# Designs tried in a protein design chat: miniprotein binders against q8wxe9r568to878. Part 34

Target 1, 311 residues: q8wxe9r568to878
Amino acid sequence: EEEITVDVRDEFSGIVSKGDNQILQHHVLTRIHILSFLSGLAECRLGLNDILVKGNEIVLRQDIMPTTTTKWIKLHECRFHGCVDEDVFHNSRVILFNPLDACRFELMRFRTVFAEKTLPFTLRTATSVNGAEVEVQSWLRMSTGFSANRDPLTQVPCENVMIRYPVPSEWVKNFRRESVLGEKSLKAKVNRGASFGSTSVSGSEPVMRVTLGTAKYEHAFNSIVWRINRLPDKNSASGHPHCFFCHLELGSDREVPSRFANHVNVEFSMPTTSASKASVRSISVEDKTDVRKWVNYSAHYSYQVALGSIW
Below, E stands for the ipSAE of ESMFold2; O stands for the ipSAE of OpenDDE; V2 stands for 0.75 times the mean of E and O plus 0.25 times the DockQ between their complexes.

## First folded at step 21 (miniprotein)

Design Vh6 (at its last look DockQ between E and O 0.84; V2 from the best seeds 0.75)
Fold by ESMFold2, look of step 21:
Structure Vh6 (fold): chain B 311 residues (1-311), chain A 81 residues (1-81)
Amino acid sequence: as target 1 above (311 residues)
Amino acid sequence: KTVTVELKVEGMDGPTRRAWEDALKIMEALQKLPGVKSVRIFIEDGTVYVIYDPSKTSPEEIIKAIEEAGFKAELVSVETK
């Protein structure tokens, strides 16, 4: 059976301010992949919501795809697979190509701006280093201003959320276990190894608590990683923040670094959504009217939240 | 103030390479015409919608531009926005 699948994947990167979670810098790279099973040397045309063609379209009615947005976007720095006729693109903004048979490949990539004013959730982090004591707290809240969060019936989740807190190498020995805070908090253990006149050089083990997901040190990232499988959480009240807490006591003041970290890394995926609002408006296969056509959207987010220095 | 004209271009019937090429010729001809704001061409039946500035062009000039490109077009309707 003849078919063509168009996968539109957005990769968001950026920098977010510490206190008010303002997006300070952002980039979106969009990659479009094609997988097709077509007889003969099928010539295909892909129509995007390119602002340069707004209002000027050549289509068949059967080739019109359900749109995911009313927006028209500017495509920057377009790059194409060799199967694309770049002269046609420059002259008409139509993406004309002969796809590789039964082989998934990257048809094109381009850059856009982020199409939303807010990210799907906000993260506020407070840190302190006071003598031998280090504390980190984070509060995560879903953003009501993000389009995918506005209607529970059409909500698109953030999946495989990772929040990474870089850890100075001096402190790596202090992280030995995962901490989980669900409906019940883990009981804190009191470490009494440091005092005036103390000769102890041993640090205490950290206490890490989360209200959702898990947190542990991950050597692959040199970071404490707070992992959440899905946001928003189905078992949590709307608007209630999800929390991360870490407390550790260092064994010696002479080993206290000048600062804990200057940023937190946030990474997650959103299926069936678009960070750029890039949208496939049409898919045409020349001389064919009975080809099954599929369009998939996904977005991956990877950005830094500024933390500020403690010193 | 803009006007939308609906035209039907003869001989455009189905999703062939020739139909795509013909539609491109029509698109290029109409985009040269002063006052044309947008052009949408449906190649399965030759339906063409043109949004234009009536102070700069007219349905008659639009049809003439299509005819000069080598195609025959019939006026179907005109709607003022």
Scores: ipSAE 0.647, ipTM 0.920, lowest interface PAE 0.6, mean pLDDT 80
Fold by OpenDDE base, look of step 21:
Structure Vh6 (fold): chain B 311 residues (1-311), chain A 81 residues (1-81)
Amino acid sequence: as target 1 above (311 residues)
Amino acid sequence: KTVTVELKVEGMDGPTRRAWEDALKIMEALQKLPGVKSVRIFIEDGTVYVIYDPSKTSPEEIIKAIEEAGFKAELVSVETK
């Protein structure tokens, strides 16, 4: 059977402000990969929701791909694989190409402006230092300003959410528990009903708590990593923040580094091109009417959130 | 206000290379007309949908542009929105 698969993937990177989570800097890169199994020389045409094409389409009815977006996007800094006729693209905005057979390759990439005003969720983090005691608290809330969060029926989730708090190398020893079977990282206790405030916890062992997911020190990132499988959580009441809390008692105030990490790293995926709103409008194969066509959409977000001043 | 016209172009039977080339010529001719907002060409049967500003162009001007490009077109329907 003849088949063509188009993978459209957003990559969002950026820096987000403290408190209000405003996007200070961002970059959205969209990459389109092709995998085709086509007999002979098969000239293909890919239609995108390119604003310069807006409404001007040459297509077969059967080649129209289902799309959920009505948006037209501006493509910036387009780069093409050598199998694309770039002259045709410059003259007509048609993406004409002869795919590599049975080989997954990057057909093209482009940049866009971030399609939303806000990120899918906000993260507020507070850090306090009192003598030898260090506390870190974070509050995560879904953003109502993100379009996918407005309708629960069409809600697009954030998946594999990872929030990383960089830990000074000197503190790594405090997150290790001696076990009979070797060193194990301390894990957070989950408390779904907890509102975390400043709690004086006496004891040399770090205390970690989360309302959702898991938190532990992960050596691979040299960070405490808060992991959440899916946001929004179906079991959580709408509008309540998810919280992370960590309390650490150091041996002395001298162990408090003069420079603590000034940022938190956030990473997650979405099962749609939520950053660019890029969509495949059509896929045509010359002289072929019975080609199976598939389109996959995804986005990956990776950004830094500035931390407040340690007081 | 925009008007959508449906036209039928004779001799277009895609997905041949010729059909694509012919469609491109028609597209270029129509895009030069004042007031044309959108052109969709179905190359399998030569159906052409044109969305336009009725204050700037007309179905007659659209047909004329296609004819000047070397094709024959007939008006099928007109919808006003």
Scores: ipSAE 0.802, ipTM 0.957, lowest interface PAE 0.4, mean pLDDT 89
ESMFold2 (binder alone), look of step 21: mean pLDDT 77; pTM 0.706

## First folded at step 22 (miniprotein)

Design Vi1 (at its last look DockQ between E and O 0.79; V2 from the best seeds 0.76)
Fold by ESMFold2, look of step 22:
Structure Vi1 (fold): chain B 311 residues (1-311), chain A 81 residues (1-81)
Amino acid sequence: as target 1 above (311 residues)
Amino acid sequence: KTKTVELKVEGMDGPTREAWEDAMKIMEALQKLPGVKSVRVFYEDGTVYVIYDPSKTSPEEIIKAIEEAGFKAELVSVEEK
């Protein structure tokens, strides 16, 4: 069966303020990939919600794709695969191309402005160093300002959430020393009803607690990594914060670091969403009416959250 | 404050490259006409929707622009915003 699949992937990056998680810097890069199985010479046209074409369209009714947004966006710094006729794009903003057969390839990429005012959740982090004792606490809350979080019936989850807490180089030696007892990574321990500090009496072993997911020191990132499979969590009350706690006692080989981490790294995916509101409005295939047409949207977020650190 | 005119362009009968190229000519002609806000062409049957400012142009002027581009167009309907 003849078909064409258009994958629209948004990659958000940025910097978010301490506390209120206000977006201080943001960049969205959109990549569009094509995979097609078409017979003969198959010239294709792709119509995006480009502000420069707003309301000016030449289409077949069959080529109109389901509506995903009413917004029109500005495409910055467009770059194209060689199969795209750039003169047509510059004159009409229609993406005219002859796809590679049975070969997934990047048709184009461009930059946009992030389309939401908030991120799907907020992360507040407090750190302290008191003598040889280091404490890190984080509170994660689903944002009510993100459109998908306002209505459970239209929820789109954040998947494979990774929150990375960089460990200063001076502390890495202590982690290696702590692993000499047969373990090279910090592991989260489940402490039901335990108070903060009670589990640290057992010595140099760091105590980590999470209310959701897992936490582990990962040498590949030189960070403590808090991993959560899906947010919002099905078993948690609406508005309930998810918590990470870490208490680390630095031993006699502790060295005061010249630099503390200033950010926590956050990374996750949101399937079926658009960070840019880029939308495929039409897909046309050279005089054909029998082509299966698929459009997939996804967004990946990778950003830094400033710490409310006292270091 | 706009109106929408629906037109039928003759000779545009099916999803062909020639029809698409004809639609491009019509689009170009109408975008040059003062008062035209947007143009949508369904080139399988020659249906054209034009959103326009009635203080600057009219369905008659829109049809005339299409005719000057080499095509015959008939008025189907006019709707307010």
Scores: ipSAE 0.694, ipTM 0.929, lowest interface PAE 0.6, mean pLDDT 81
Fold by OpenDDE base, look of step 22:
Structure Vi1 (fold): chain B 311 residues (1-311), chain A 81 residues (1-81)
Amino acid sequence: as target 1 above (311 residues)
Amino acid sequence: KTKTVELKVEGMDGPTREAWEDAMKIMEALQKLPGVKSVRVFYEDGTVYVIYDPSKTSPEEIIKAIEEAGFKAELVSVEEK
């Protein structure tokens, strides 16, 4: 059976401001991969929602792919695999190519401007130091300004959310708990109903709490890592913040570094090209009417949120 | 305000490369017309949809441009959006 699969993947990177989560800098790279199982020489045409095409399309009805977006996007810095006829693209904006058989390859990549005004969620983080006591608190809220969050019926989730709080090497010892079975990393207690305020927890042991997901020190990142499988959480009321809380008592005020980590790292995926809004409008395979056509969409976000220390 | 005109081009029977090339000629001719916003050609049967500004062009001018490109077209429908 003849098949062509198109994978469209966004990669968002950026820097986000403290407090308001304004995007200070961003980069969106979209990559298109092809996997095809086609007999013989099969010339393919890929149609994208390219603004220079502007709905000028020559297609077969059967070649039209279902699209969820009506947007047209501006492609920047297009790069193609050698199997693409670049001259045809320059003259007509048609992506004409002869795919490699039974091999997954990157057909093309391009850059776009971020298609949204806001990120899917905001993260407000506060750090406080009082003597030898260090507190880190974060509040995560879904952004109503992000288009995928507007309609609960069509809501696209953030998946495998990872929020990383860099930890000074000197503090790593405090996140180790001696257990009968050896040293284990301290894990956060989940409390779904808690709004964490500034609570002075007097105790020599680090306290971590989350309203959702899990948090623990992860040596691979040299960070406390807050992990959330899915946002928004189906079991949480819309509009309530999710919170992370960490309280650490250091051995002395001298163990408090003069500078905390200036940022939190955020990483997650979405099952759509939410960053670029890139869409495959059509896939044509010359002289072949019975080709199964699949399009997969994803986005990966990786950005830094600036921290301000409240001393 | 835009309108959409549906046309039928004679002699276009895709999915041949020739039909595709003919569709390209039609598209190029229509893109040169003032007021044309978008052109969709179904080259399987020669169905052409043109979104246009009715203050700048008309179905008659669109048909004429296709004819000047060497093809015959008939008006099927006009819809207001």
Scores: ipSAE 0.799, ipTM 0.953, lowest interface PAE 0.4, mean pLDDT 89
ESMFold2 (binder alone), look of step 22: mean pLDDT 78; pTM 0.714

Design Vi2 (at its last look DockQ between E and O 0.74; V2 from the best seeds 0.72)
Fold by ESMFold2, look of step 22:
Structure Vi2 (fold): chain B 311 residues (1-311), chain A 81 residues (1-81)
Amino acid sequence: as target 1 above (311 residues)
Amino acid sequence: KTKTVELKVEGMDGPTRRAWEDAMKIMEALQKLPGVKSVRVFFEDGTVYVIYDPSKTSPEEIIKAIEEAGFKAELVSVEEK
């Protein structure tokens, strides 16, 4: 059977303030990929919620795709595959193309702004360095202002959440040395008994504790990495904070670092969502009336959160 | 504040490349007419919806613009926003 699939992928990047988790800088790169299995030479038209088109559409009723948003967005710095007629786009904002057959390819990309005022969750982090002792605490909360979080029955999860705490290079030797003598000091498992501000561990320092997910040092990132498979956690009450705690004893006073880190890095994916609210309003295939049409949305987030000190 | 007119363009009887190209000509002509806010063309049957400011234009002027572009259109209905 003949079909065409349109994949819309948003890549969010940005900087978030420490205090109120305000988005200080943001940038979204949207990439649209096409995979088609069409007989013969078939000319296609793609309709996006381009604000320069708003309300001015030439379409077949059969080509209209389900509405995903009422918003119209600005498409900045559009770049196209060679199969797109760019003069038609410039003159009329119509995306007219002849797809590569049976070959997934990037049809176009453009830059957008983030369509929400908040991120799906907030992260607050406090650090201290006192002599040879280093302490880090983080509190993660689901945001009530994010659209996908407003109805618990229809929430869209954040998947494969990774929070990275950069480790100064001078501390890497201490981690390696500690790993030889006590690898357990930077390895962590889910600790149901861990509480906010707790340093408890049964046998050794330093300690890492999480209330959700796992945490360990990962050489690939030169960071302590807190990993959470899925948020929101289905077994946690609404508004319940998820915590990370780390207490590290450096080997001696001579190894005291000047600071732990100025920021943390956050990454995660949200399937079936759009960070830009880019939406496919129509898909047209010339001379064909019986083509299966699919649209997939996904978003990947990667940003920095500034650190603060409460401790 | 605005009204919507529904028109039927004659001779547009299927989803063809010619019909699409004709729809593009109609769109261009109507976007130049003062008072037209938006135009939607369903080119499989020639149905056209135009949202317009009645203080600046009218269904008669909209049809005239289509006729000057080389097409014949019939008024189907007018609806207030």
Scores: ipSAE 0.655, ipTM 0.924, lowest interface PAE 0.7, mean pLDDT 81
Fold by OpenDDE base, look of step 22:
Parts: sequence; C-alpha cells; structure tokens
Structure Vi2 (fold): chain B 311 residues (1-311), chain A 81 residues (1-81)
Amino acid sequence: as target 1 above (311 residues)
Amino acid sequence: KTKTVELKVEGMDGPTRRAWEDAMKIMEALQKLPGVKSVRVFFEDGTVYVIYDPSKTSPEEIIKAIEEAGFKAELVSVEEK
C-alpha cells in the first residue's frame, strides 16, 4: 500500500519572567518531516495554513486533510529540502516536491510568532535562605489563557513535564542517602492533598515533597528534577495548584552561595502544534488517488523561568 | 459581513494538469476582484467557493470575472455568514 506520513513538530524556546510568567523572549521553529512509500515518480503538493494563501486553495476533495484549526499563520524564514521546487513556492505558496522514497527527511522548516498569549501553565518559584537553611517552593497552575485549556472536552495535555532546579555542586552531597545497597538519591514524598506554605522543617535530612509526580536530584542535569507525566492531572481539580517543596539544611551559612541559580528550566511536549498552530490543509500525490495520508502533530517546549530570590 | 457563493465551472474535469491550470486562471481572475476574501476550487469537478464582501462585489461580478478568464460558470448557491 502506498502511504505518505507528514510529521509537523513545533519547537518552542524562550525566557519567561518571574511571578506572572510573561514571555520575555521566544522562538518557535516548526519542522515538517516526510516519510513516503510511493511507487515511481510521485510529485507531491503540500498545503499549509499559510496566511499568504488566505484560503485560496486548488484541491481535490479527497486531498483535504482534517484540521482542528481555522487559523492562518505567517511563515518566516522558510527553508526547504532540495526536493522542493522553491520557485513554485515563491510564485504560488504551494509546496511542490518529489519525496525521497522510504526515507524520513526534513521537507521544510519555518519560524512563527507564538500563537498564544500565555504558556499552558504558570510556574511560580520562591527561594528562601535563613542561615544555613535553604527552601525552594514552586506552584504550578494551569493557565486559563491558553486556548487548549479552555474546554475540558478538547483539552490538549502537556506530557512528560520536566522542571529542573539547578543545584550548586556543593549541595549534591546533601541529596545522597546512604542505604544498605549504597548511596541513593533522595526522592520526594508525594502528598496529593498538601498545600505547601513556608514551613520550617527542622531536620538534618533534606525534605522534598510534591503534590504530583516525582522529584529527585538527577546528576545528568545537575538539578533537582520534578517530573510530571501529564498536565492537567485527571485526578486533580483544575483550579488547585501543584506544588514542589524542598528544604535543605546546609552544614553552615558559608555553604550558601552568593548567587543561586537565577532560573528554572521547564520542558514538556504536547500532541499538537500548539506553539505555531501550523496545520496541513491538503496533501496531493500526482496521479495517485488511493494513497494513505497521515499527519502527526507535536510540540516541544523548552524555556527558562526567572527565579526571584527572597533573602 | 461576508457571503459565500458556490459556483460550478463547466469543463473542469480533474485531476488533470489542464484542469489545474484552468483552476489557476480562475483563481487569479477572482483574486483581482475587490471584495474577494478567499477562493476554493475543487478542480475535480469545477466547484468553486468564493467568500466575498457583499458591499464590494456580487455573485454576478464573480461569474463575470470567470467568464472573462475564458470559462463558464453557473450559480449554485449563496450563503450568508
């Protein structure tokens, strides 16, 4: 059977302010990959939701791809694989190409402005130092301003959420617990019903708590990593924040660095092009009516959130 | 306020290159009309949907533009959106 698969993937990168999580800087790169199994010479035409097309489309009914978005997007800095006829694109905005057979390749990439006003969730982080005691607290809330969060029935999740808190190398020793089987990394206790406030926990051992997911020091990132499989959580009320709490007692106030990490790193994926709103409107294969056509959409977000230090 | 007109162009039997080229000519002619917002041509059968500003153009003017491009078109329907 003849088949063409189009993978549309957003990559969001950025810097977000402390507190209100305003996007200070961002970059959205969308990549389109093709995998085709087509016999002979198969000229393909790809239609995107390009604002310069503005709904001016010449198509076969069978070539129309289902789309969930009605938006038209502005493409910037388009780059094409050598199999694309760029002259046709410049004249008509049609992406005409002869695919490589049985080979996954990047057909094109482009940049867009971020399609939303806010990120899918907000992360508020507070750090406090009292003598040799260090506390880190984070509150994660779903953003009502993000379009994918507006309707619970059509809500698109954030998946494989990773929040990384950079840890000074000097503190790494405090996250090691001696076990009968050797040194293990301290893991957070999960407490779904906990609302973490500023609680001075007096104790010689680091305390980590999360309301959802897991948290542990991960050497690969030199960070405490809070991992959440899915947001929003199906078992949590949409209005309640998820919390991360870490309390660390250092050996002395001299072990407190003059500068903490000034940012938290956030990464997650979404099963849609939520950053660009890029969509495939049509896929045509010349002289072939019975080609199976598939479109996959995804987004990967990677950004830094500025930390406020409360000293 | 926009309206959508559905037209049928005669002699357009895709998916041939000729039908595509004819569709392109129609598209170009309609894009030049004031008030036309979007044009969709199904070149398999010559069905044309035009979204337009009724204050600037009309189904009659749209048909005329297609005719001036060398094609025949018939009005199928007009919908208000």
Scores: ipSAE 0.762, ipTM 0.945, lowest interface PAE 0.4, mean pLDDT 89
ESMFold2 (binder alone), look of step 22: mean pLDDT 76; pTM 0.695

Design Vi3 (at its last look DockQ between E and O 0.74; V2 from the best seeds 0.66)
Fold by OpenDDE base, look of step 22:
Structure Vi3 (fold): chain B 311 residues (1-311), chain A 81 residues (1-81)
Amino acid sequence: as target 1 above (311 residues)
Amino acid sequence: KTKTVELKVEGMDGPTREAWEDAMKIMEALQKLPGVKSVRVFREDGTVYVIYDPSKTSPEEIIKAIEEAGFKAELVSVEEK
């Protein structure tokens, strides 16, 4: 059976402001990969939601791919694999190519402006220091401004959410517990439905709490890592924030650096091109009517959220 | 406000290179008309959908442009959007 699979993947990177989570800087790179199993010479045409095409399309009805987006996007800095006829693209905006057989390759890449006004969720983080006591609190809320969050029936989740809080090397010892089986990292207690406020927790052991997911120190990132499998959580009431709380008592106030965390790192994926809104409108294989066609969409987000210290 | 006109072009009967070239000629001719927003050509049967501004062009002018490009077109339907 002859087949062509198109993988469209967004990569979002950026810097987000403290408080209102405004995007201060961003970059959206979209990559298109092809895997095809086609006999003989198979000239292919890929149709994208390119604004310069503006719906000017020559297609077969069977070549039309299902799309959930009606948007047209501006492609910037297009780069192509050598199998693409770039002259045809420059003259007609048609992506004409002869794929490599049975080999996954990057057909093209381009940049876009971020298609949304807001990120899928907001993260507010507060750090407080009182003597030798350090507290870190975060509140995560789904953004109503993000289009994928507007309709619960068509809601696209954030998956494999990772929020990393950089920890000074000097504090790493405090996140280790001696167990009968050796040193283990302290893990957060999950408390669903809790709202964490300023709670003075007296005790020599670090306390970590989360309303959802897991949190622990991870040496690979030199960070406390809050992990959430999926947002929004199906079992959580709409509109309630998810919270992370960490309380640490240091040996002295001298162990409190003047600046210990200036940012939080956030990563997650989405099963759609949510950053670019890039879509495959059509896939044509010349002289072949019975080609199975697949399109996969994904986005990966990686950004920093600026922190403010409350001293 | 835009309208969509559906046309049938004669002589376009499949996924051939010739049909592609003919479709390109039609598209280029229609893109030159004021008020044309988008052209979709189905090369399997010569169905053409044109989204246009009715204040700037008409189905009759669209058909005429296709004819001037060397093709025959018939009006199938006009829809308001």
Scores: ipSAE 0.773, ipTM 0.946, lowest interface PAE 0.4, mean pLDDT 89
Fold by ESMFold2, look of step 22:
Parts: sequence; structure tokens; C-alpha cells
Structure Vi3 (fold): chain B 311 residues (1-311), chain A 81 residues (1-81)
Amino acid sequence: as target 1 above (311 residues)
Amino acid sequence: KTKTVELKVEGMDGPTREAWEDAMKIMEALQKLPGVKSVRVFREDGTVYVIYDPSKTSPEEIIKAIEEAGFKAELVSVEEK
């Protein structure tokens, strides 16, 4: 059987402001990979939702691919594999190529402007450092302005959400016992549900609580990591905030640095090209019929949220 | 302020390189014509839709441009948008 698979992957990076999570800096890079099993001459044409060709199309009806977006996007700074005829692209915006046989490879990459006004959720974090006591609280809310969140019938989830709170090296020794104990206490708290804004703490032992997912110190990141498998949460009311709380009592005030970290790192994936809205509109294989055609979409987000103190 | 003409181009038939090259010739010829806003070519049966400014061009001029590119076109319909 002859077939071609097109994988389209967005990579969003950026910096957002504290509180309202206004996007201060963003970059979106999209990579397109091809895997094909085609005999003989395998001259292919790929049609994207490129705004420079909107309204001008040369197509077979059988080559048209389903699309999940009505947007047309601007492709910036395209870079191509050597199998692409770049002169054809620059003269006519046609992506003409002869793919490597049975070998997954990157056909092209390009940059776009972030296609949404907001990120899928917001994260507000408040920190305080008072003497030898450190408190961190975060509130996560789904953004109603993000397109994937507006229609529950067509929702696209954020998956494997990771929120990382960098921990100064001076604090690492305080988390060795906590990593074993904190998971135990957090599971018990999650089962009962957490009161929003709970801050009571006892003793010299750090306390971490979440209302969704898990939190623990992870040496690989030198951070406390709040992990959530999927957002929005199927078991929570729309608009319900998800919370993280940490209270740490250090051995003495001499172990406390003068400031907490300036940012929190957020990372997650979505099974769609949510950042760019890149879409494959057509796949043509010259002089061939009955080629099996597949398109897969994904996005990965990695960004920093600015942080402040509530002192 | 725009109209759409639907044309049928003879001799363009199927998913071949020749049909793609023919469609590209038609596209390029029509994009040179003043007043043409957009061109869509379905190369399997030679269906062509052209959105144009009727104050600058006409279906007759559009057909003539296609014929000068070496193809025969038949008018199917004209619609106002």
C-alpha cells in the first residue's frame, strides 16, 4: 500500500505577565515532518492555509484534507529540506517536493504569530519570604477567550501540564524528606477537596497541597513541579480555579535568599496546532491515485510567567 | 462590486502532471489580467472559478486569456456576489 503521513507540530515559547498573564513575548515555530512509502516518481505538493494563496487554489477534490480551522496564517522565515523546490515556493507559494522513501524527515519549518489572544489558562502566583518562612500560592484558571475552551463539544485538552517553581540551591536539603511525605499528605487533601486560600502550617516540615494533580520536588528540574494530566478537568465546574500551596520553614533566616525566583515555568502539549493554527489543506501525489493520506497535529507550549511577592 | 464566472476548460482531465501544469498556465495567465481577484482551478474536470471586477474585465476577456494560454473554455455561469 502506498501512503504519506504529514505531522504538523507547533512550538510556542514566551513570557507572560503576572496576574493577567498578558503575553509580553511570544515565538511560534512550526515544523512539518513527512513519512512516505511511495513507489517510483514521488512528486508531491503540500497545501497549507497560507494567507498569501487564499482564494487561489489548484487542486483535485480527492486531495483535499479535512481542516479544523478557518484561519489563514502568515508563514515567516520558511526553511526547507533539500528535497523541496525553493524557487517554486518563492515564485508561486507551491510546496513541491520529492520525499525521502520510508524515512521520516523534516520537510519544512516556519514561524508564525501566536494565533490566539490568550493562552489556554492563566496562572496567578503569590509568594512571600518572611524571615525563615516561605509561602507560595498559585491559582490556575481556564481562559474563556481561548478558542479550544469555548465549545465543550469540540474541546481540545492541555495534556501533561507541568508548572515548575525554581528552588534556590540553599533550599534543596529541606525537600529530601518532604518528597516522600508531601505526596502522602497531598493525596489525602485532594480526596477531601482543598479550601481556596488555606494557609495553615505547623512545625518545621514543609507542606504542599494541590486541588488537582500532584506536586513534589524534582531534582531533574531543581524545582517544585505541579503536574496535571489534563485540563480542563472533567470533574470540575467550568471556571473553577485549581490551586497549589506550599509553606516551607527553613532552619534559620540565614538560609533564606534575598528574593524568590522571578518566574514560574509552564509546559504542556495539545493535540492540535493551537498556537499557529497551521493546517494541511491538501496533499497531492503526482500521477497517482489511491494513496493513503494522513495528517497529525500537535502543539507544545513552554513559557515563563512573571512572579511577584504579596508581602 | 465583484462577479464570479464559472468556466469549463476542455482537455484538462485527471490527476496528472500535465493537468497540474495546464492549471498553472491558466492561473498565471488570469493573474496577469487586470481586474481578476482570485482563481480556483479544479484540475480533474477543468472547472475554473474566477472572481473579477466587472468594471475592469469581463467573462469574454477571461475566456480570451485562457485561449491565448492554449486552452478552450466554455462559459457555464456568471454570478454576482
Scores: ipSAE 0.506, ipTM 0.859, lowest interface PAE 1.1, mean pLDDT 81
ESMFold2 (binder alone), look of step 22: mean pLDDT 75; pTM 0.690

